# Ledger of designs, part 311: VH-VL binders against o27280

Target 1, 266 residues: o27280
Amino acid sequence: MDSMNVPEVLEIKRIVEESESVKTFIFSWDFRREVRPGQFVMVWDFRDEKPMSVSLIDPVRSEIGISIRRVGEFTDRVHGLSEGDLLGIRGPYGRGFELMGRDILLVGGGIGMAPLAALADEATARGMRVDALVAARTADELLFLDRLEAAGVNISTCTDDGSCGFKGFAHERLLTLEENHDMAAVCGPEPMMFQVMRILDERDVPAQLSLERYMKCAVGICGQCCLDDTGFRVCAEGPVFWSQELSRVREFGRYRRDPAGRRVPW

## First folded at step 14 (VH-VL)

Design D32 (framework fv_marstacimab)
Fold by ESMFold2-Fast, scan of step 14:
Structure D32 (fold): chain C 266 residues (1-266), chain A 118 residues (1-118), chain B 112 residues (1-112)
Amino acid sequence: as target 1 above (266 residues)
Amino acid sequence: EVQLLESGGGLVQPGGSLRLSCAASGFTFRDYAMSWVRQAPGKGLEWVSAISGRGGSTYYADSVKGRFTISRDNSKNTLYLQMNSLRAEDTAVYYCARKSNYGRFDYWGQGTMVTVSS
Amino acid sequence: QSVLTQPPSVSGAPGQRVTISCTGSSSNIGWGYDVHWYQQLPGTAPKLLIYYNTNRPSGVPDRFSGSKSGTSASLAITGLQAEDEADYYCQSYDSSLSGSKVFGGGTKLTVL
């Protein structure tokens, strides 16, 4: 199939300012190309192409949304665009989230709430009970609270500085949440995800975690598809992994690789 | 007032089957994950199986996987362990244990003895 | 058999301090998973003694304390009493085993 491998030039239909540093770009979408929460697309500004998670899936309006945080040259250029401007979009790519059971816990850090917001929409549409723990460094970096509330999600917040909700890290807040869940989905900074996964493992709550650094693997472009030893194929199975798969990866939450492939602590 | 009461233990021939039950009271059963933990005579504790509070997920020790099935009936506040293809090495006292939100076993039943012999 | 190693026995006199070790690996305690401790008096079911590395349930005297460092955890008992004579088990979670809670082999404490 050529539909996924050739960028379509799409008009920016609407832009939602989620925060000072995050915008959601909304495009008309032909749903003959199925999109699921947890998948990503390649966004092309006619100079560079970067992977971005899908944050809105709306078949009724025939729209998708892509939420982008301003962190560098590419994202600065894209943030400078207006409604009516054009971007190239190809995909979707990667393994999406799977829903199981009757209730789900979402744990999102910063921009990691973007793919989880799309998942929340699907889970509530299926009649699941959805609880969300939304974490950020400061109150201004908490994302999608109004959207989650409108969807009927039960929301808990935490900020590192205490400017909104619980003062502390996501995993510290999680320890004070007493309800059990049939599953969880987690997306955010890798050290946060490691701590959250560990607690959910101990509670026997199966979790899926979205690792943005493995998005390149899903499109077949990966400098290192296997981390340690033979038979572990992260490039074919990402960016979403079950906690049992990920808990055996020695690198997760501990190290990253420099350009030479050497271990560097987080 | 949390109480866990096991039943269903007894003597079984090798290759036979047995179903253990655990009646729970004094707490909201559906909000807690539950486990079976066994102890062979004169030996240590061995975790056997776990089930999530709403029943959507089950876990098994490698030694029992494919032979034992954990289940629960939240309307009856009862936990079950269906034990098939029993072996002499399965001889043990089987404890029902409640798992708290910190992952620890905070309450245990008195245990029920399963003896597998000819 | 067990992935967590405890000494099979420890002994002390009344009033003394004893320490029971629980040695794991990079797939359990060393991964960051928490350690819980259980006391089993002769002929009884196990009872939670220490949870989440250092916390005591209501009714457990402060003579019992827990700690965790690296790939190991320890249970310390100060001011030993005859009633402390029991088997003690550590428990954690192991990421290399499918959904597995793991127990140490147990330590028999004899009060001389």
Scores: ipSAE 0.072, ipTM 0.594, lowest interface PAE 6.3, mean pLDDT 84

Design D33 (framework fv_marstacimab)
Fold by ESMFold2-Fast, scan of step 14:
Structure D33 (fold): chain C 266 residues (1-266), chain A 118 residues (1-118), chain B 112 residues (1-112)
Amino acid sequence: as target 1 above (266 residues)
Amino acid sequence: EVQLLESGGGLVQPGGSLRLSCAASGFTFRDYAMSWVRQAPGKGLEWVSAISGRGGSTYYADSVKGRFTISRDNSKNTLYLQMNSLRAEDTAVYYCARKSNYGKFDYWGQGTMVTVSS
Amino acid sequence: QSVLTQPPSVSGAPGQRVTISCTGSSSNIGWGYDVHWYQQLPGTAPKLLIYYNTNRPSGVPDRFSGSKSGTSASLAITGLQAEDEADYYCQSYDSSLSGSKVFGGGTKLTVL
């Protein structure tokens, strides 16, 4: 019962500092519980529970990694933990990415590169050609570049301020890429994903997009309605959706919801 | 110089089959999505089918889904459209068109006529 | 039915301005998808005339221009010439149709 699972208390085996604001927490994992790129787990610090995407899947070492950006009180507390400390983990949950074809494009913004890094590992292990467009506001917020390079991924970077690679937004950089792909996977801020999706739709490149705000639906917190203004309630599990599903959501990329459930502009 | 040349059209009876070909030259074929667009006599343009550059993804208009199959052979720079269970309504000139990285149909072939009639 | 609506015909005299509209909906032009325009001279294949809303391919004179606003796009032809007599099609992408490129119904331009 995925929505009713109890957390398993796991020891933090290793912590990798990815940037000033991002850490990857590594745990021993029993792969009898299969984990796929694009899935998430619920992380419990014995006070609050939050969904976090799986960023490392390593059956050889029997490890998973969870990358967490410091953005508030929960994540501040988790960032204060050390190797040997305990966290509650339950899952995995949600629909993961599907790999299709031979040549794929990954488009990641900020922490959205985390689930895409796990996908890149799987795709390269399957012998696929992987191109990654890694976007961030500044150079120091670009994530997983060394890991992607080690996996054999062809990397392009862009930063809003021009401190690394192309100066501009992910969708502006994407317009300069001429090679077509069999599929794309996209994860990052919703406005970025909306712009990227439009371009990929026009190019006939099927895209899968991972949306953090829909992770709650997969665990039953908002299980009736994963996509709020479409007909996808019965089959949409999230957080990964095909672009055709998201293109029918009037709010996607335009509006978010506040804690009271009201629509507010991005 | 980009060139697209269609062939394989002709007269066929309802329920019959035809295979159209489009020979491409002057560009790196595998880097471009390709489409078939048709035009019935005296009517407008209708998109029929599309295929990604490496052939891993295909799309079809609802009117042809389940009857037509788009494919490509990148080693021969050739696009195909296998048309089965043909209907009178499929009578049209079929154009091969290249889709650029901006989503536009930037180059078109001259078309090949398919007539479905008893 | 066509999801992009064009007038079936427009006409003008040499030297005049004509405008051809392309009216869509929230699932295509209104969603933010780009509009491309094609010119089809009698007996020939379509040729790209305007792309990405406002851009001209090499060889297309600047008297042809495109614009997009809300759920609609427009093709303007100034200094109309006899050789402009042709069918004109707008084209976009429709998110409500899986993987679908959509064309307008076409507009026959007659030069009087």
Scores: ipSAE 0.229, ipTM 0.665, lowest interface PAE 4.4, mean pLDDT 85

Design D34 (framework fv_marstacimab)
Fold by ESMFold2-Fast, scan of step 14:
Structure D34 (fold): chain C 266 residues (1-266), chain A 118 residues (1-118), chain B 112 residues (1-112)
Amino acid sequence: as target 1 above (266 residues)
Amino acid sequence: EVQLLESGGGLVQPGGSLRLSCAASGFTFRDYAMSWVRQAPGKGLEWVSAISGRGGSTYYADSVKGRFTISRDNSKNTLYLQMNSLRAEDTAVYYCARKSNYGHFDYWGQGTMVTVSS
Amino acid sequence: QSVLTQPPSVSGAPGQRVTISCTGSSSNIGWGYDVHWYQQLPGTAPKLLIYYNTNRPSGVPDRFSGSKSGTSASLAITGLQAEDEADYYCQSYDSSLSGSKVFGGGTKLTVL
């Protein structure tokens, strides 16, 4: 039985304000439907449905959390909701992160820290050492720092404007970090992920990257997606891909698609 | 001062085995990925194998996959290469090399000669 | 077999300039992976000469410089000296070979 494809109308149990533009919506969840870090759900506001990464997985409290940044009409409407209001949730979907080794690196940009925060919780619970590089435009846009610190994560920050930590971009900060890791997980804007991936590949650190634009392909809403130059091949399930898989996709980090499906530069 | 010292090379017959060692000093060994790079007589450099700093990930060139095993002991600051089912084309000087965070090999040992011959 | 192509030899006289090319493809240099250069003097281990496309380690004179464009990289040596006679190797990373480090075939520099 494919119960994950049936939308469930769930009550918003609690809302956590992460920043002026980001909120985490918390729901009761039946963990007979397993949820892993890196997976996403489809969030339905009874008008539109959008994929959102799971940012909190708490089987002890029987809760999941979904972190949403306010960037457009759908997210503006969802941000207007209150505790007790209803949303449609279906899932989880997609391939989650795989943990390997003893020491891991997380590199997150903006809202990309959301799925990585859930991964940090699992990794620390397994007794792994976790280093996180948290990147944003400004100090006020850095996400989950208190949660990561409470979990025992070693945190480095960088901001474009230098208002917190290293002044510069995530990939520039990464080059100054001395310690090697057994694996990395990366989530954030695609150009940032491309730069970080290349550095990690060159350092012999296997990396997993979470790609927002491939989340619909993972649920089969788009039966085909372009992972290569032809655009007519059945895509592998995402949103999490190993760096070696993405290195074969010339479009990754260089081009996006317009509404007509044409390749345009970032 | 960073120092890498290889040992364990020698003459071995085809189908035989050798274990190479590389003793590292002058840096925090566990913080660096390590590689083995070889050079056949009169030929160019060929990357053979790599291992992450904590040892959780290993990589091999297709030519040695299934025959060679890279490992490390961070408590002894030592890198190893176990070479099995050796072939004449494995004859080379084997270099131990440290990998920097920029992806290059910043320090090299002086090499140890492996000769596979009857 | 090398996936990075270098000329097998290059020559110059003392005080002159030589350039050594390293030609890759879309799976390595063209993908954006960085290029490093090593100098191997006769009978010695390779030594780092240039890293991360353009950077010199401590002790390498500014006569040596690197550049990268498209699918290729170049090593330039100005003010050529007799002790520069050596083999030079470029090195990058190739995604099509399961994420392997790759070396060029090497270039023998002869100082006339």
Scores: ipSAE 0.521, ipTM 0.787, lowest interface PAE 2.6, mean pLDDT 87

Design D35 (framework fv_marstacimab)
Fold by ESMFold2-Fast, scan of step 14:
Structure D35 (fold): chain C 266 residues (1-266), chain A 118 residues (1-118), chain B 112 residues (1-112)
Amino acid sequence: as target 1 above (266 residues)
Amino acid sequence: EVQLLESGGGLVQPGGSLRLSCAASGFTFRDYAMSWVRQAPGKGLEWVSAISGRGGSTYYADSVKGRFTISRDNSKNTLYLQMNSLRAEDTAVYYCARKSNYGYFDYWGQGTMVTVSS
Amino acid sequence: QSVLTQPPSVSGAPGQRVTISCTGSSSNIGWGYDVHWYQQLPGTAPKLLIYYNTNRPSGVPDRFSGSKSGTSASLAITGLQAEDEADYYCQSYDSSLSGSKVFGGGTKLTVL
């Protein structure tokens, strides 16, 4: 309330280069403000503000990490920053992932692995068996493989071009996966998430999916992140939804919204 | 060779309880989700309940929610269905079915008859 | 009240073709969920006949075939034989019913 909606100016403590296009920015964080995997923050470069998922949650070091892919002018400017530079952080916002059962499947595409990396850390710390299906267009766009391996995660990869692991899409690789799971968490391009959700639904695996749709402003004030059939606002009622909730949204996997709020096919 | 053997069916009075068992063999039981599917005499198939391979997630048809409990003992390769507050409309052959990791029922037991009658 | 609708009966002569429909809605087949088919011979448990819309398990003859389009699926049986006399069930998943597996009402195939 109020204080959590005001940007705090934080110093970039450390920068980790995840790939040629992705960096993780690490900040000291006061954990009197809880942050959970699946939540996001608004990142302010003093010109523009954009939502970014929290990819690292480290209460022992009192740090959070935010992973940012270089797309457009905002992210290009942020990628130009160095340790010691300042960014405004507002949040956290949104509903985080809920862990249940003894084992979990993570299915991540591209930068969608960012919130799932934070979830993997929590799940392994709880003693869960974690299997991750990491998908990308090419091998150099697969993210967090070393971090997941260090956490004890069992990793499968797939790339559209076949440069690493299975050649094909995440849902095609999932069809060959033999292990069953108590739950799943999914984050990536919406068409990928839709296909994966359908398979997990048929297999009776409860899934949580993270929708990181474009937002005009945080906390649902603008209504731009509203879903068609349910009226859910992604920043207020998401970004994490159970598959059963998303199955009632006819827009999911079929249409997106432009900045004016108009429906545009994927 | 995959085999599913059901037991525990019988005659029970309305409001009574009954526990069905399904003994599985020929596969790594903990790697497969399991379901109960029933069929009333002369009627069609109705999915009743499912449980994940490791047992962390359970699912129920609306007709049995709050009355039936699915469980499994992976150390004994056995699936269970605890049926409470039984009603006449629960009268059916109950099949134990293995759900393939692709979501269809690839193996079925012979079925066990549950008759709820006064 | 079955969410997947099948004709209650279908009949054909030996050697003929029969088709059994399975009609769903936007919350199941129309959502993109896959359709599987089961054959139940008199007095026996169901057995898997077709999975993932079009695929046959080993041992199922190729005169059985499946298809899916829009909100519906179909099972075709060519070269009908006396031993095909059975009940046939389609099965899918429905997102609106607490995420349940759903079966069609069943179709009794009579070989004349």
Scores: ipSAE 0.081, ipTM 0.612, lowest interface PAE 6.1, mean pLDDT 85

Design D36 (framework fv_marstacimab)
Fold by ESMFold2-Fast, scan of step 14:
Structure D36 (fold): chain C 266 residues (1-266), chain A 118 residues (1-118), chain B 112 residues (1-112)
Amino acid sequence: as target 1 above (266 residues)
Amino acid sequence: EVQLLESGGGLVQPGGSLRLSCAASGFTFRDYAMSWVRQAPGKGLEWVSAISGRGGSTYYADSVKGRFTISRDNSKNTLYLQMNSLRAEDTAVYYCARKSNYGNFDYWGQGTMVTVSS
Amino acid sequence: QSVLTQPPSVSGAPGQRVTISCTGSSSNIGWGYDVHWYQQLPGTAPKLLIYYNTNRPSGVPDRFSGSKSGTSASLAITGLQAEDEADYYCQSYDSSLSGSKVFGGGTKLTVL
């Protein structure tokens, strides 16, 4: 067993094409190193290393899956790989989702459905009732619908352009969903997550949100993630945070940082 | 017709306990978060506690944390508030209220008076 | 603690317009949380008057309207009537770490 801080070179066992821009890479995994939904791994192509959320956790087949969207030169290179090729995998890292209560609402936007698909599997295995609101810009960017349906998840969809399901944004669709839940889990673009969090807060639904920008903090690359009320910096282990923890992060959903470190409205 | 009926209020001495009940009818009780909101004589509204539809999550105002416990029995369509270590400042009318999808309190009970005095 | 500020009283004559303000901060209304308004007639429980900033429940006349901008919200009552004499409360959510449903201090409306 190698240290989790040393990349293990693994063979790509299977590649699933989820959409034109998203692939899931499946590896054999030794579950003596436990993996939970919401955790991520560092993926190394022997040139660059990037954090990627775990989207499939299958102890029966001894497999994990990592879903990757093509958005830049690293992901373009990884998308060019074939079954049998090698990647370095280090981890898992970060706080995973915590499950509580009898039912859960999942709200996912685009590739944000990847960690939520793994969570859906665990929640259904626990006997929880799972409702999923799956959002994307267009119908072809909706992810994991067949997998969620096979797991017994109750699915609602929305697309910005109206090409599938409700025409509009996730938060607009959420307002038409009447049922209360014991908890929620949210992952997607930060503006979407902010709007969804506000509605869930007002409904008295405790929500966990997964933020990509905090994955580096969880592996010690950046130690300053948020400020407390007294002005001291407290780095919370990401990428999963309760909405109550995020309510103290003034930039969440409102501002991002440009390359010069300046606040820019989202 | 949505109906919320509170009971269990009364006069109690400081340090004492009371259990409030709210009987709900006219809707699928388990699908709605429920809250207790209180109002001291001549004062404004103060949110006290909330519980999720299935009862898996509870919330409390700082003024009552550790002393009050909210619970529900979905098989009986009833919301409860167990109030322990009561103080004079807990004297108020206690309202049972249903929380809607939009986060507002769309239906309220008539209220039950809790008086904490010697 | 009242973290939402309302004027303690407001008055108007029948047929006139009155406005009740609800002033918050960056941790509640300014964070983007929604504002709801309740009417409490003397001796009765509060009744929902406006929800989700601007929406009216069935049975609430259109002379009642709500708005929200920046860190504040307002309730406007046009065509004021004697039966509008009541206490009015705004309500929102505060994004502090404890998380809280917060009410304004209340405004007593007197119809002259």
Scores: ipSAE 0.647, ipTM 0.850, lowest interface PAE 1.9, mean pLDDT 87

